VH-VL binders against q96il0. Designs and how they scored, part 251

Target 1, 167 residues: q96il0
Amino acid sequence: APERGAERRDTAPSGVSRFCPPRKSCHDWIGPPDKYSNLRPVHFYIPENESPLEQKLRKLRQETQEWNQQFWANQNLTFSKEKEEFIHSRLKTKGLGLRTESGQKATLNAEEMADFYKEFLSKNFQKHMYYNRDWYKRNFAITFFMGKVALERIWNKLKQKQKKRSN

## First folded at step 9 (VH-VL)

Design A120 (framework fv_ebrasodebart)
Fold by ESMFold2-Fast, scan of step 9:
Structure A120 (fold): chain C 167 residues (1-167), chain A 120 residues (1-120), chain B 108 residues (1-108)
Amino acid sequence: as target 1 above (167 residues)
Amino acid sequence: QIQLVQSGAEVKKPGASVKVSCKASGYTFEDYYISWVRQAPGQGLEWMGWISAFSGFTNYAQKLQGRVTMTTDTSTSTAYMELRSLRSDDTAVYYCARDQSYLPKGHDYWGQGTLVTVSS
Amino acid sequence: QAVLTQPPSVSVSPGQTASITCSGDELGNRFAYWYQQKPGQSPVLVMYQDTERPSGIPERFSASNSGNTATLTISGTQAMDEADYYCQTWKTSTGYVVFGGGTKLTVL
């Protein structure tokens, strides 16, 4: 079996963020996964000559990202809370304590946990369907504005070509 | 015609609870957030929270967390805001207002307001 | 505490241009919205998504958002425009709605 190399102890200064686009960069940057949603945030590049339409597109994309992050953070918190409540309730019904005599957390078997997952999914089915609908609506709006920005860029290039040819 | 109609004025004693209703009509209720915004006499607008009529997701102002609960009844297209442990400084006109849940376009329709007076 | 800052009052003469500013760090990444409120009435949305004007709002109303400052501009101000004006945005990290403190527009 191959052995993995020894861990290096190179350290970076605490509290220093190097996750930013370079000044003349023309692209977005992807960050580490969010603690609560487990989704990677996109940090949007702001061009020096951002048009009103480009600004609208960027703000729509930022709002959609935050909405998405908050939905999944809330869903993950709800799942964790209800899971613990379910485990506690089932252990209480069985007359068992929350911890074993060895000090370990008392757990339910896979069959009992399957009941929780089934109930959670059933209870949240409409919520997830509504999320998917809103996700598609938001992406449609973003795609529409991406098209408008593309047309604006083409038109501006044509206007610039006209001025150069007139001289 | 798009309309948000709120319940009538209420007078409460400190420590009591109040529940204000907001009945929506003329649009697809589930496509909008309902925000609750209050305004104390002579003061500015203070956001209390919003609820998605669609998903039931809520987001409450930090100052009011633990005292406020927002709910909806999609069968009657009605939103509710309950404020508990009332204090004299909760005296205000309480408004409901709609905004799109998937693409916010601002609170384009508002209820007429409900005056809640808290006095001993 | 106060996330969006507005001047408490602005005065203009009839027919002149009124400018109401709204400043806050969130405005660089979020849309600004503007509301008009007359005494005893519910607020009315007058501008949305930084620059957009709702149907039924007069063309003399316009708005911009540059950097961290949003501006509501009323050209050819009329006596009927006298009201309190509030800016609004969303807080990026929490999804909270934030209102400015309001500006009383007086048309003298």
Scores: ipSAE 0.182, ipTM 0.663, lowest interface PAE 4.8, mean pLDDT 82

Design A121 (framework fv_ebrasodebart)
Fold by OpenDDE, second read of step 10:
Structure A121 (fold): chain C 167 residues (1-167), chain A 120 residues (1-120), chain B 108 residues (1-108)
Amino acid sequence: as target 1 above (167 residues)
Amino acid sequence: QIQLVQSGAEVKKPGASVKVSCKASGYTFEDYYISWVRQAPGQGLEWMGWISAYSGFTNYAQKLQGRVTMTTDTSTSTAYMELRSLRSDDTAVYYCARDQSYLPKGHDYWGQGTLVTVSS
Amino acid sequence: QAVLTQPPSVSVSPGQTASITCSGDELGNRFAYWYQQKPGQSPVLVMYQDTERPSGIPERFSASNSGNTATLTISGTQAMDEADYYCQTWKTSTGYVVFGGGTKLTVL
């Protein structure tokens, strides 16, 4: 049985957003849209006295962001690849080249492209459903930890006020 | 390495038919078009037509309409050109050539040519 | 069939620059391709898409376009460059490939 060469899944390059927030930033920064995912990355601020709960929240937000970046980068690459393949296939069927005689990319009409979009959405429907499910789970967890951090902060403020009244 | 290997020389009588083969190797056959070009002795290049190896779609030069048939066999990566009702002026070297799939029709690889002689 | 017009012959001394022109109405908005053919050999693509050079073609080969005229230029022409040169274009309206009449380059 001839070993089917493992198609190297072109792993979307982890586009580390080259956006670096100012060193003196005391808040979260939003970067420009990532080239591959088209999502704006958030650079999370790290407090000097970060509590374990705050750290856990920050990590969870960061992991969720990375997950989203990877998903959409891969999805966009897949879409672009399949779109190109579809166009090429249809042009070949028509006996046309991939470029016009003036060097422009040959295009399909809107009707033909509509068929591509329908097929693409149908094919990826289940993947999108799983994404949405996991997105909700992650955001629920983030929201839960946000609540815990908020409570911790309130409690710490109350303790500090009591200590100041006792002195 | 990309190669186009054509069938051997043919001698035909007027009114006969000739079928020339062109076996492609070193690339994905279906991704490209094959053009056929002929050259009469001491003359320039004359385009005969092209075929899509993917769809089988063909386009023939107006001068050869009704006399030429181009086909492909994807299983063997082979293109065929049949020319019917041969005349003395059909005496030429016949070339298969791969057309660039990404650009307007240009030929990046050529067969070695097949001499077809039409003589009484 | 639209015809691309080439000079029938061009002569150049070794080391000089050879220029081969190809003219036709189709070249105004279409790409030119250039082929070299030596006696008894198949044509070889030397320039494509007006100005692009295939791998393995020497840098001394260049091409340009202006209006309805394409030009193949060979700088520092060598004896090995002696050949027939053909220009070619594509017609979108008919799907036809059109060749020039060819130019014999002689290196004297």
Scores: ipSAE 0.010, ipTM 0.566, lowest interface PAE 8.6, mean pLDDT 86
Fold by ESMFold2-Fast, scan of step 9:
Structure A121 (fold): chain C 167 residues (1-167), chain A 120 residues (1-120), chain B 108 residues (1-108)
Amino acid sequence: as target 1 above (167 residues)
Amino acid sequence: QIQLVQSGAEVKKPGASVKVSCKASGYTFEDYYISWVRQAPGQGLEWMGWISAYSGFTNYAQKLQGRVTMTTDTSTSTAYMELRSLRSDDTAVYYCARDQSYLPKGHDYWGQGTLVTVSS
Amino acid sequence: QAVLTQPPSVSVSPGQTASITCSGDELGNRFAYWYQQKPGQSPVLVMYQDTERPSGIPERFSASNSGNTATLTISGTQAMDEADYYCQTWKTSTGYVVFGGGTKLTVL
């Protein structure tokens, strides 16, 4: 997928890019893709009278977003590092230098790179299984809390309706 | 029974390295992150970093980057923390602690601590 | 990295309510966690995810997190509650963990 150009922003300790929504925004804001994870961060709107349950949902969503971004940032870095190590190892085996006559990095052909991709996928199979399991569990928890918030809002609206009718 | 058991006390000279182990038992090791936290005599808790047991991914405190390395051995359910280029101010009790990877509940189980003394 | 500010000490009489605060800008978007540490012992998790209490922790312990200030509350404080208390935030399965400087609770 096409990546947008190089951009450096303040980053949170988790490695996610910081961004600011428009000043008068009253809704969640979606930012530019993170340089390393390629995921778009969501800035969550904080309502003036946020309930404790709404706060928990927002924090859980924020934490899940950061977890997801850090996982993919680390995965992409690991892929790049191991790919470069594989290329260097194979070039050494062939007795070739690490750079071409033009000064560019020497590369392997598609058949040789296929060996790397097979090895990388096999090596990371369990890691991806655990990631997917955790991803589904986190989304289940978010959905569950979204349901609780929805029920709280319905209950509060019913209470307000009764209060308005009696007073 | 869930427990984290750490290696014994170490005495090191300045400039040396120390490697502390933390053996987990009683739970599925790969479902948890292991954090390393140290405490100098009479001081508070200082987080050093964490490692994901299933992925091996690490996140280190900025102050310790370049000096600390965390690893795991899933075959023995053991986490390791190596600190290099030791200084006298690295003298501390070093703890390992677990936290869930899929719905964080805080560090609910801690190792007994390992005293590392750095002196000439 | 980030800073969490706790008072260095808090004193209460037995049976009274103890309140320990933890302040930091990141707390508005992060969960707070609380640990109890007695001399010579490992820390014990007493509260997690702002308001939740682990099984085995007395109902006397409660907590809140509002406006970048997390508060640990111990009602009917007992002598056995005397310990150092640490808050922790920015705890996720990603990112970094930050501990407050600790608060020594004295019950006399």
Scores: ipSAE 0.526, ipTM 0.791, lowest interface PAE 1.7, mean pLDDT 83

Design A122 (framework fv_ebrasodebart)
Fold by ESMFold2-Fast, scan of step 9:
Structure A122 (fold): chain C 167 residues (1-167), chain A 120 residues (1-120), chain B 108 residues (1-108)
Amino acid sequence: as target 1 above (167 residues)
Amino acid sequence: QIQLVQSGAEVKKPGASVKVSCKASGYTFEDYYISWVRQAPGQGLEWMGWISAYSGFTNYAQKLQGRVTMTTDTSTSTAYMELRSLRSDDTAVYYCARGELFDKSAFDIWGQGTLVTVSS
Amino acid sequence: QAVLTQPPSVSVSPGQTASITCSGDELGNRFAYWYQQKPGQSPVLVMYQDTERPSGIPERFSASNSGNTATLTISGTQAMDEADYYCQTWKTSTGYVVFGGGTKLTVL
């Protein structure tokens, strides 16, 4: 028997590895963290007899995952770019080069970077409020449909028990 | 009440650039995405890209990367789409359309369209 | 290329049911959306998230999405429904929007 939790990985022609769930999976699978968002993607299992309600829930969860990944990828990219621009601007103002005498990338000390972090957080406060609002709306919708799917499954089980009893 | 109003028609020569504006009103601009969609005469709809009005994050159609830039000005609730190095096959009606953050793919409000003609 | 396939034209008589199909691999994992466009006008969203109807769209419009085929259904078709209809979805991971080629609905 293979090791518990063993997972297959495939390699692209460029030598880049990709994650694949085990064959004949009956469950959702969690992948490695995305390079840009640093979030782990969920690969959703699709049942052969998926109901319209189950399909809607799955699509809603997939869309929410994509939205979440895009938000954090953008946030991380914006942070990195603005941080580098801030460092370059401050070094230029001081009359310093972008490289140290050893040829390494020049940096600012923690006290100088505190101004950037304060400005970045202040500037992005409203954006994070919008994220939290939408995250709440998305989770509310998902929870609602999860409840509907659970009720559908309970009803189907009760229906099957009644049918079996009738035989 | 809720509307997107675009700038007027443009006539450009090949190699020029065009910048189309899309002014939003009647809703909170920062809560929505703006997509740009074009339609050549007698042809179907072609998606060009979208921009988030709250984050400024963009995603462009692969065939237009390097030629298109989308921006927003939240102080005026206006989105912009600039297309550079114009070719005759860029002649089209250009639309802006909004999608909400929860479902950015549902374009519920569309601008009136801007005809851009590229001719020598 | 990432494409959604629609029939180029569909014809129905007034009062009959029109069905417009849209097929593509992404539809199995993504929502379908439908737009109506009349000559010289901007597109109008008529259906979203596979089955949902926006406020103001007549109840005779309905839609479904099964497997990789989405269907727009117009019951009791009226002359005013004559237009081009476009389906649309989202490409996974890239965030790209994909439109179908469009279907011209003729009501004669």
Scores: ipSAE 0.014, ipTM 0.596, lowest interface PAE 7.3, mean pLDDT 81

Design A123 (framework fv_ebrasodebart)
Fold by ESMFold2-Fast, scan of step 9:
Structure A123 (fold): chain C 167 residues (1-167), chain A 120 residues (1-120), chain B 108 residues (1-108)
Amino acid sequence: as target 1 above (167 residues)
Amino acid sequence: QIQLVQSGAEVKKPGASVKVSCKASGYTFTEYHISWVRQAPGQGLEWMGWINAYTGYTNYAQKLQGRVTMTTDTSTSTAYMELRSLRSDDTAVYYCARSTPYKQGDFDYWGQGTLVTVSS
Amino acid sequence: QAVLTQPPSVSVSPGQTASITCSGDKLGNKFAYWYQQKPGQSPVLVMYDDSERPSGIPERFSASNSGNTATLTISGTQAMDEADYYCQAWHSSSKYVVFGGGTKLTVL
C-alpha cells in the first residue's frame, strides 16, 4: 500500500527520524530535530494524483534528506567521541583524574580545547569538501526537477483552459 | 570514450589476499565514485562497496566489513579493491563500475571483470 | 542474500511483450535501475531512475516503479534480448546497494 507517514528506518544514526503528520494533511510537514543529526526531518506529502515527474522529484528530495541526516548524525557522533577521548588524553598527560574533587566531569580550558577543534577541522577538511560538493550536486538536481514539475503544471493549466473553451 | 579497464585473472589459495585494479579514462576521475560488484559462477550480482575518488571515503557491504579495503590513486586514475582472508566462496568475477555520488548507486559504466579463483 | 525478489525465469515468443518484476518493501520510494547481462559479458545499464533509458538502448525497453513493485517491460521482444536481467535499488536502512536475484529471459 502507499505509505502516508514519514519513512521509518531500522536505525536512527543511519536513517531519517520517524514521525507522522496528521491524517488528511495536504502539505509537507517538518518534524522535531533528530537526536543524532540535529536536523529537522521533512515528511513529504504524497498527493493522490501524483505524476511520475512529481514522484521523481519527491524521491530525489527524500534521498537527499536521508543522505544529509546520515552525514550529520555520523559527524556529530564522531565529534562527541573524539572530543571526549581528547579530554581524557590531556587530563591523563597532566596527571589529573577524569573527575573533579566535587565529582563533576573534569574539563579543559578554552585554549586547550582550541587545539582539539583545530585538529578536528583539519582531519575532516576533505570530508566537509565532499559534503559541500555533493550538497550542490543534489540541490542542482532538485532545482532542475522542480523546474520540470513547474512546466508540467503550466501545461496542465493550459490543457484545462482549452477544455473549458471547447465547452 | 569512458572506459574502466581491470587487471587480469588471479588464482589464490585460501587465506591469501587479492588486489584488483580498475583504471578509469575518459572522464574526471575524482567526480565519481567507483563501486565494486562481484558475481560467483552461475549466481547473481553482489554489491561490495564504493569509494569516493576525491576524498577516499568508503562505504562497504556489512558482510565484507573488515575483509575488504578500497583505495584510489588519483595520479593514475586507478581504483583498487583488496580482499583478505580469501575463502573458496570468494571465487567470483569482480567488477568495478562508475557510480554517481549523489544517487547512492547508478552504475552507468562497468569494467570487463576480473576472475578470482580461490582453490586449495 | 537478496532483499529484492525477481522471478527466476520469464519466457516469451518473438514479438511478444516481456514483463519482469522486482518486488521489495516500499521499493516505489526509491529509484530503481535495470541491468542486462549476456553470458561472459559485463552488465549493461538498460534503465535508470525508474523509467529513464540510456542513450543506445532501444525504445522497446521501458520501466516503471510504484508501491512495492518495479517492472521492466520489453515490447516486441527479439532474440537479441535473451539475457539475464537484474534490478537494483539503494536500501537506505542497511545503507547498501541491493540487487535482485536476476531473471533469465528466454525468447523462443
Scores: ipSAE 0.006, ipTM 0.591, lowest interface PAE 9.9, mean pLDDT 82

Design A124 (framework fv_ebrasodebart)
Fold by ESMFold2-Fast, scan of step 9:
Structure A124 (fold): chain C 167 residues (1-167), chain A 120 residues (1-120), chain B 108 residues (1-108)
Amino acid sequence: as target 1 above (167 residues)
Amino acid sequence: QIQLVQSGAEVKKPGASVKVSCKASGYTFTEYHISWVRQAPGQGLEWMGWINAYTGYTNYAQKLQGRVTMTTDTSTSTAYMELRSLRSDDTAVYYCARDQSYLPKGHDYWGQGTLVTVSS
Amino acid sequence: QAVLTQPPSVSVSPGQTASITCSGDKLGNKFAYWYQQKPGQSPVLVMYDDSERPSGIPERFSASNSGNTATLTISGTQAMDEADYYCQAWHSSSKYVVFGGGTKLTVL
C-alpha cells in the first residue's frame, strides 16, 4: 500500500514534501517535487559504519540541497507575486477589471506578457549570476569531498587485502 | 580591513520603537547575510533573525515575528534592525554579525554592539 | 532554550585539557560552530564546520560533532582562554540559527 511509503509528513512548515521514506530504508530515496521550488528532495541513507569524512560529505550535500530548494522557492514566489502585480497594473491601465465576465482571473496575451518576462529576467540577472557562482563553488566542494571519500574507500580496501596477504 | 560598525546606545520607553544600524566595510556586502543577535545583561546569546544583503530575504526568530523588521541599504552597505512595541525585557546589547550567503561558515565578524535600555 | 544544552560552567587548571559539550537531538547531522566571548567584548568565532579553525585561532582549540553531542576541546588551557563559550547550529533548511545557553570556562 502507498500509505506505507507516505507514513509520515515532514513537521517543517510550508514548502516541505508530504512524503517520508519508510523507516527501514537502506538506500537514498528521491521524493516528489517540492510545491514551491519544484525540485525533488533526496533523503540520504546513513550507514551504520559511516566514516567522519563520509559524514561531512553527507552534511554538505544535505545543506546544499536545502540551500538550493530555499533559493528556488523564494525565486518562484517572487516571480508569481511580480507577475500578478504586472497583470493587475496593465489591466488597470486598460480600464479593465481583474475578473472576466465568466468570473475567471483576467489574463494578458503572450505578446503583452513578453514585456514582463523581459523585465523580470533583466531585473534578476545579477541574482542568477550570483546563484550560479555559489552553485559552482558548492559543487566544487562536493566533488572534492567525493574524491576524498573515493580515495579513502580504495585505500581501506587495499589495506584490508594487504593485511590478509601478510597473515 | 573588514569591519561592522553599529550605531550608538539608545534609551527608550516601553511601547516605543528602536532602529539600530550596522555599517559594513572591507568586503562585498551582497555576498553575506547579516544576523542580529541580542544579549540581555548576564544572559546568553539570543538570535533574532538574518537578512540576505542582496535579495532582502529575511528569516526572523519565532518569538519576535511581528515586532522585528530587518532591512538593508546596498548603496551604503548598511543593515538595519527595527524592534517595535519595546518591553523592559528587550533591554540588551544588540549585535550584528556576518555569515557567508548560501554557504554558511559561521559568524566570523561582529559589530561592537549597541546597548538598548528600555525603562520608564 | 531546549534545543542546544551546554553545562553552565566548566573549571580546569592551567595547562590541562578543557572539554565543553553541546547536546541536541541529532546535532551530529548538522554543522556545529563555537564562539568565545570575554566580558564586555563581542563574540569571536573559534571553530566552524564542526572541526575547522579560523585563521588566528591557536591549534590548541579543536572540536568534534557526532550523534547528539558536539564537543569543544582546549588543550594546554591558558588563563587567556577564560571566557563564555557558545555552540551554534543551523536548524531547518539553514533558516534558523540556534545558540546553546553558554558555558563559563574558569581557569584555576
Scores: ipSAE 0.338, ipTM 0.692, lowest interface PAE 2.8, mean pLDDT 83

Design A125 (framework fv_ebrasodebart)
Fold by ESMFold2-Fast, scan of step 9:
Formats: structure tokens, sequence, C-alpha cells
Structure A125 (fold): chain C 167 residues (1-167), chain A 120 residues (1-120), chain B 108 residues (1-108)
């Protein structure tokens, strides 16, 4: 399976890439896909006069991003590890693993790999259901706070308009 | 009432493993995470890792990577923390603590603590 | 060690305001939390989400978090407030939870 090639990159200990916007940004910046999760990280812009409510929304979005990246990075690593274990086990039962040298790589055919895919999907079904439920809960909370921020901004505009009318 | 009840004190020899349990009651177990925090005698709080009871995802402190395993049993609302290859500097009170799913770093409910003593 | 720095001790007279600081790089961009621990007891959450107070915690407890410093403030400090206090935050680059080193509050 294709990877990022022979590329060797330094990443944060948690697997999240550290990056900087090309120039000082007045809006959120989106980075390249993470090697392990395949998700693009977002660098959030912090307004000069950020309200406590806006700060809470930003922190919630950041935490949700970290959670999402962690889940997929872990899922992808688990898949790779179990796939290699399955291949090694099957080769050993065929006598090929007994014959295999440290520098020699052997693979299974598509029909044999179908057993692994079925088992992996079945084993991880409940985990993916829990992920989906958590994902919806998180997005509900984000949407709720986005609505609160929008209402705050409308209220502030109305107050400013009244203030201008009153001198 | 919401509570976390931990297993009793343990005395272990260096190189052994210890497994501490933390039983939750009074809330929906899968809607929170469980963090593990330890405190050596006369020292501060040290975070060991957390497990999301909803997803089973774990995140461990870098210092303990490879020595600690956290698991949950949703059917009994119980979290477990196993620490292997014990050293004398692992002597501490071990706490489990509940964190909110959308605010994973806040620990609003704590277990009573489990003293683990590592000595020969 | 910890990425959050607290003074090891703070002393205050009864009825005075105690201020306990917690410093970390860009800490204001993260949520800060505060715990109280009395001898032989489990920690108790006293402040969350920078400035929110849990139900049951006296109104004399308040907190703020901006720039590089989070501050726990106890107004009209009482003898019963004597304890160790710990700050806590997300370490976003490692996705780890970090605690400050702790501050012993003495009320005399």
Amino acid sequence: as target 1 above (167 residues)
Amino acid sequence: QIQLVQSGAEVKKPGASVKVSCKASGYTFTEYHISWVRQAPGQGLEWMGWINAYTGYTNYAQKLQGRVTMTTDTSTSTAYMELRSLRSDDTAVYYCARGELFDKSAFDIWGQGTLVTVSS
Amino acid sequence: QAVLTQPPSVSVSPGQTASITCSGDKLGNKFAYWYQQKPGQSPVLVMYDDSERPSGIPERFSASNSGNTATLTISGTQAMDEADYYCQAWHSSSKYVVFGGGTKLTVL
C-alpha cells in the first residue's frame, strides 16, 4: 500500500505536526494532512478582542480536532499491526513463515486477506459506533456554542447602533 | 450519588506488576473518560494517562509509555490501570478521576486513592 | 518536569485575599483547572474552564486565565482553606494532561 514514500519527518510527540502560517493570518489556517491520521490540522486565529464565549468555542474546536486526529491515527496503526500479525501467522501455518529469512518478505493473496478484513471490521464495529456517537455529541456542542457566539455578536451590534443613535 | 471506588492497598516487589480497579456508579459510564493520577509521598500530582470509556481510546504519559495499560469493562462500569516492571519510585497513591467527554481535562469526581508500595 | 509553574508556598492572614499563580507558555489559549488537596484526602475540583466554580464551592473562590498566567484567588481566606493547590491544563502539543507543581497555602 502506498505511503508518503521515503519521507522522514519530525512530528509532535502526539503525532500532530507543528506548523506556522505563511504570514500573520487574520483567519484560520489549514495545514497538510497528518501522516498517521490523514486529517488536516487547523491553526485557529485568535481575535484581539476575543470574548470568553468565543474563547470557549475555539478551545472546544481545538480539543475536538485533537481527539479526532488521535482516534484515526490509533485506528490506522492498529490496522497495520493486526494486518502484519495475520500475514505472519498464515505464512507460519503454511510453512512459509518457518522458511522466511529476516530480509525476505512474503504476502498473502486477496482471498486469504478477505478473512482478515472481515474479522477486523467485525471486531471494530462497536468502536466505530462509539466514535460516531461521540463525533455527533461534539459537533452538537460546537454548533450550540457557534449559535451563542452569533447571538452575542447580533446583540453587540444592536447595542452599538442604539449607542450611536443616543450619541 | 456519583462515586468512584478503588481497590485496596497493594505491596509489590520490584519488577512485579500491579492492577488497580476503579468502579463507577451514579452516572452513564460511557459518557465520561477516566484519568489516572498518582502522587508519590510528599510530592505533587502526576498524570499517568486517560481512557475514553466511550471509544476505548487511551492516551498515556510519555514517561510511562510501554509500562502502563488502561482498560475498561463497560458491563461493570469499571476502569483498570495496570503498571508493569515496578520500581521503588513507583511507590505512590494512585487515583482514578472522572473527566467530562467535552472537557476531558477537568476531573470533577475522584476515587479515594490506592496506596501501592514497592519494596523488597 | 511540569510545563506549569506554581510558587511552592503562599502565606496569608485569615480574612485576607490569597493569590496563587500558574504559568505556562500561552496558557491563556488553553482551559485551566484548579484542585484543592487536604492531608490524607483526594483532590477536590474547585475551579474549571478558567473561571467557572463547581456547585458546592464557596463564592470566595474565583479564577482567571490570560496570556501566560492563570490565577486562583481566594477572598476572605479561612483556616479551612489551608491546603495544597494544583493547577491543571491540556498540553495540546502532546495531548497530555499536565499539573502544576503545587502550592501550599498557609493561613496564619
Scores: ipSAE 0.000, ipTM 0.526, lowest interface PAE 14.0, mean pLDDT 80

Design A126 (framework fv_ebrasodebart)
Fold by ESMFold2-Fast, scan of step 9:
Structure A126 (fold): chain C 167 residues (1-167), chain A 120 residues (1-120), chain B 108 residues (1-108)
Amino acid sequence: as target 1 above (167 residues)
Amino acid sequence: QIQLVQSGAEVKKPGASVKVSCKASGYTFTEYHISWVRQAPGQGLEWMGWINAYTGWTNYAQKLQGRVTMTTDTSTSTAYMELRSLRSDDTAVYYCARSTPYKQGDFDYWGQGTLVTVSS
Amino acid sequence: QAVLTQPPSVSVSPGQTASITCSGDKLGNKFAYWYQQKPGQSPVLVMYDDSERPSGIPERFSASNSGNTATLTISGTQAMDEADYYCQAWHSSSKYVVFGGGTKLTVL
């Protein structure tokens, strides 16, 4: 039967994800590089009077960021795994152990590693072409909505100028 | 025009494995992910994971890590989901669905579902 | 962290407006999606990117998403709209897709 514990009444300390900028910081800001993708995330400022169009643009940019993070995290993990497998395979073929006599991890020379890099790039060429294609599609969509937001802002400013002259 | 057709119902014993297929037609198979979602009798929808039909990369729900494998055959535009070490609580209708790459949503077309019953 | 909460059931008379809510922490900062599922059938996407309708979905279906709550609204509800409705979004940690528990809409 599951135990019933006491309620936890301690509040967790504020983390990076709960950080709020100073009151005068009314713009986007950039975080540290992600450990897996090596990309810096952008934390978007949300204005109090954000229009539906501005909200859609922000969400599209957030989704594109997540897409980039997932792609490069997977790519980097695949690279690391295949590199290690290649090194182990070549050391076994040469009759060498996985570690040196000093206990360090055994490595291949630059000429041997060049074979791996060529194989990896060739094997992943189509994946990178797919990424570039989708990147351009996403960037086009973002640029299109940026244009719509810019036109909305111009229109609103024109309305305000007319109102000031009438009043 | 766009259609996902799944394999037929399966009855399995606890500890067995099941492999469900999902054949896509009417679109360029490699331009979309295939996601898998299951639904236990009388229960809601539970996401299991997705596979990128072009790259073969997968992302599995944490609770299914080590038990599920998703694959594709691009020559036949078919996705597969294999679930191992079946338990009685794996009894569910299993759906495949088309989703946009690297989005965690917009399942715009669904297969008809495959009932997998796990019992002795 | 983000769990999506829906009411288990909603009842409405024919021709009336039905509202189905989906609540989650900061849900308005993510895109919400809605699915309709009739007994013995596969789910059907009825709303995407918060408020967009797929081709073939009647204009009486609309949706919004702000703050912590996404809402699916069906105006002039018809008997054919009887179904289970599920909301869906991605988790704040970007680890997985999350579905709401589902809402049974009854038109009587």
Scores: ipSAE 0.225, ipTM 0.692, lowest interface PAE 4.6, mean pLDDT 82

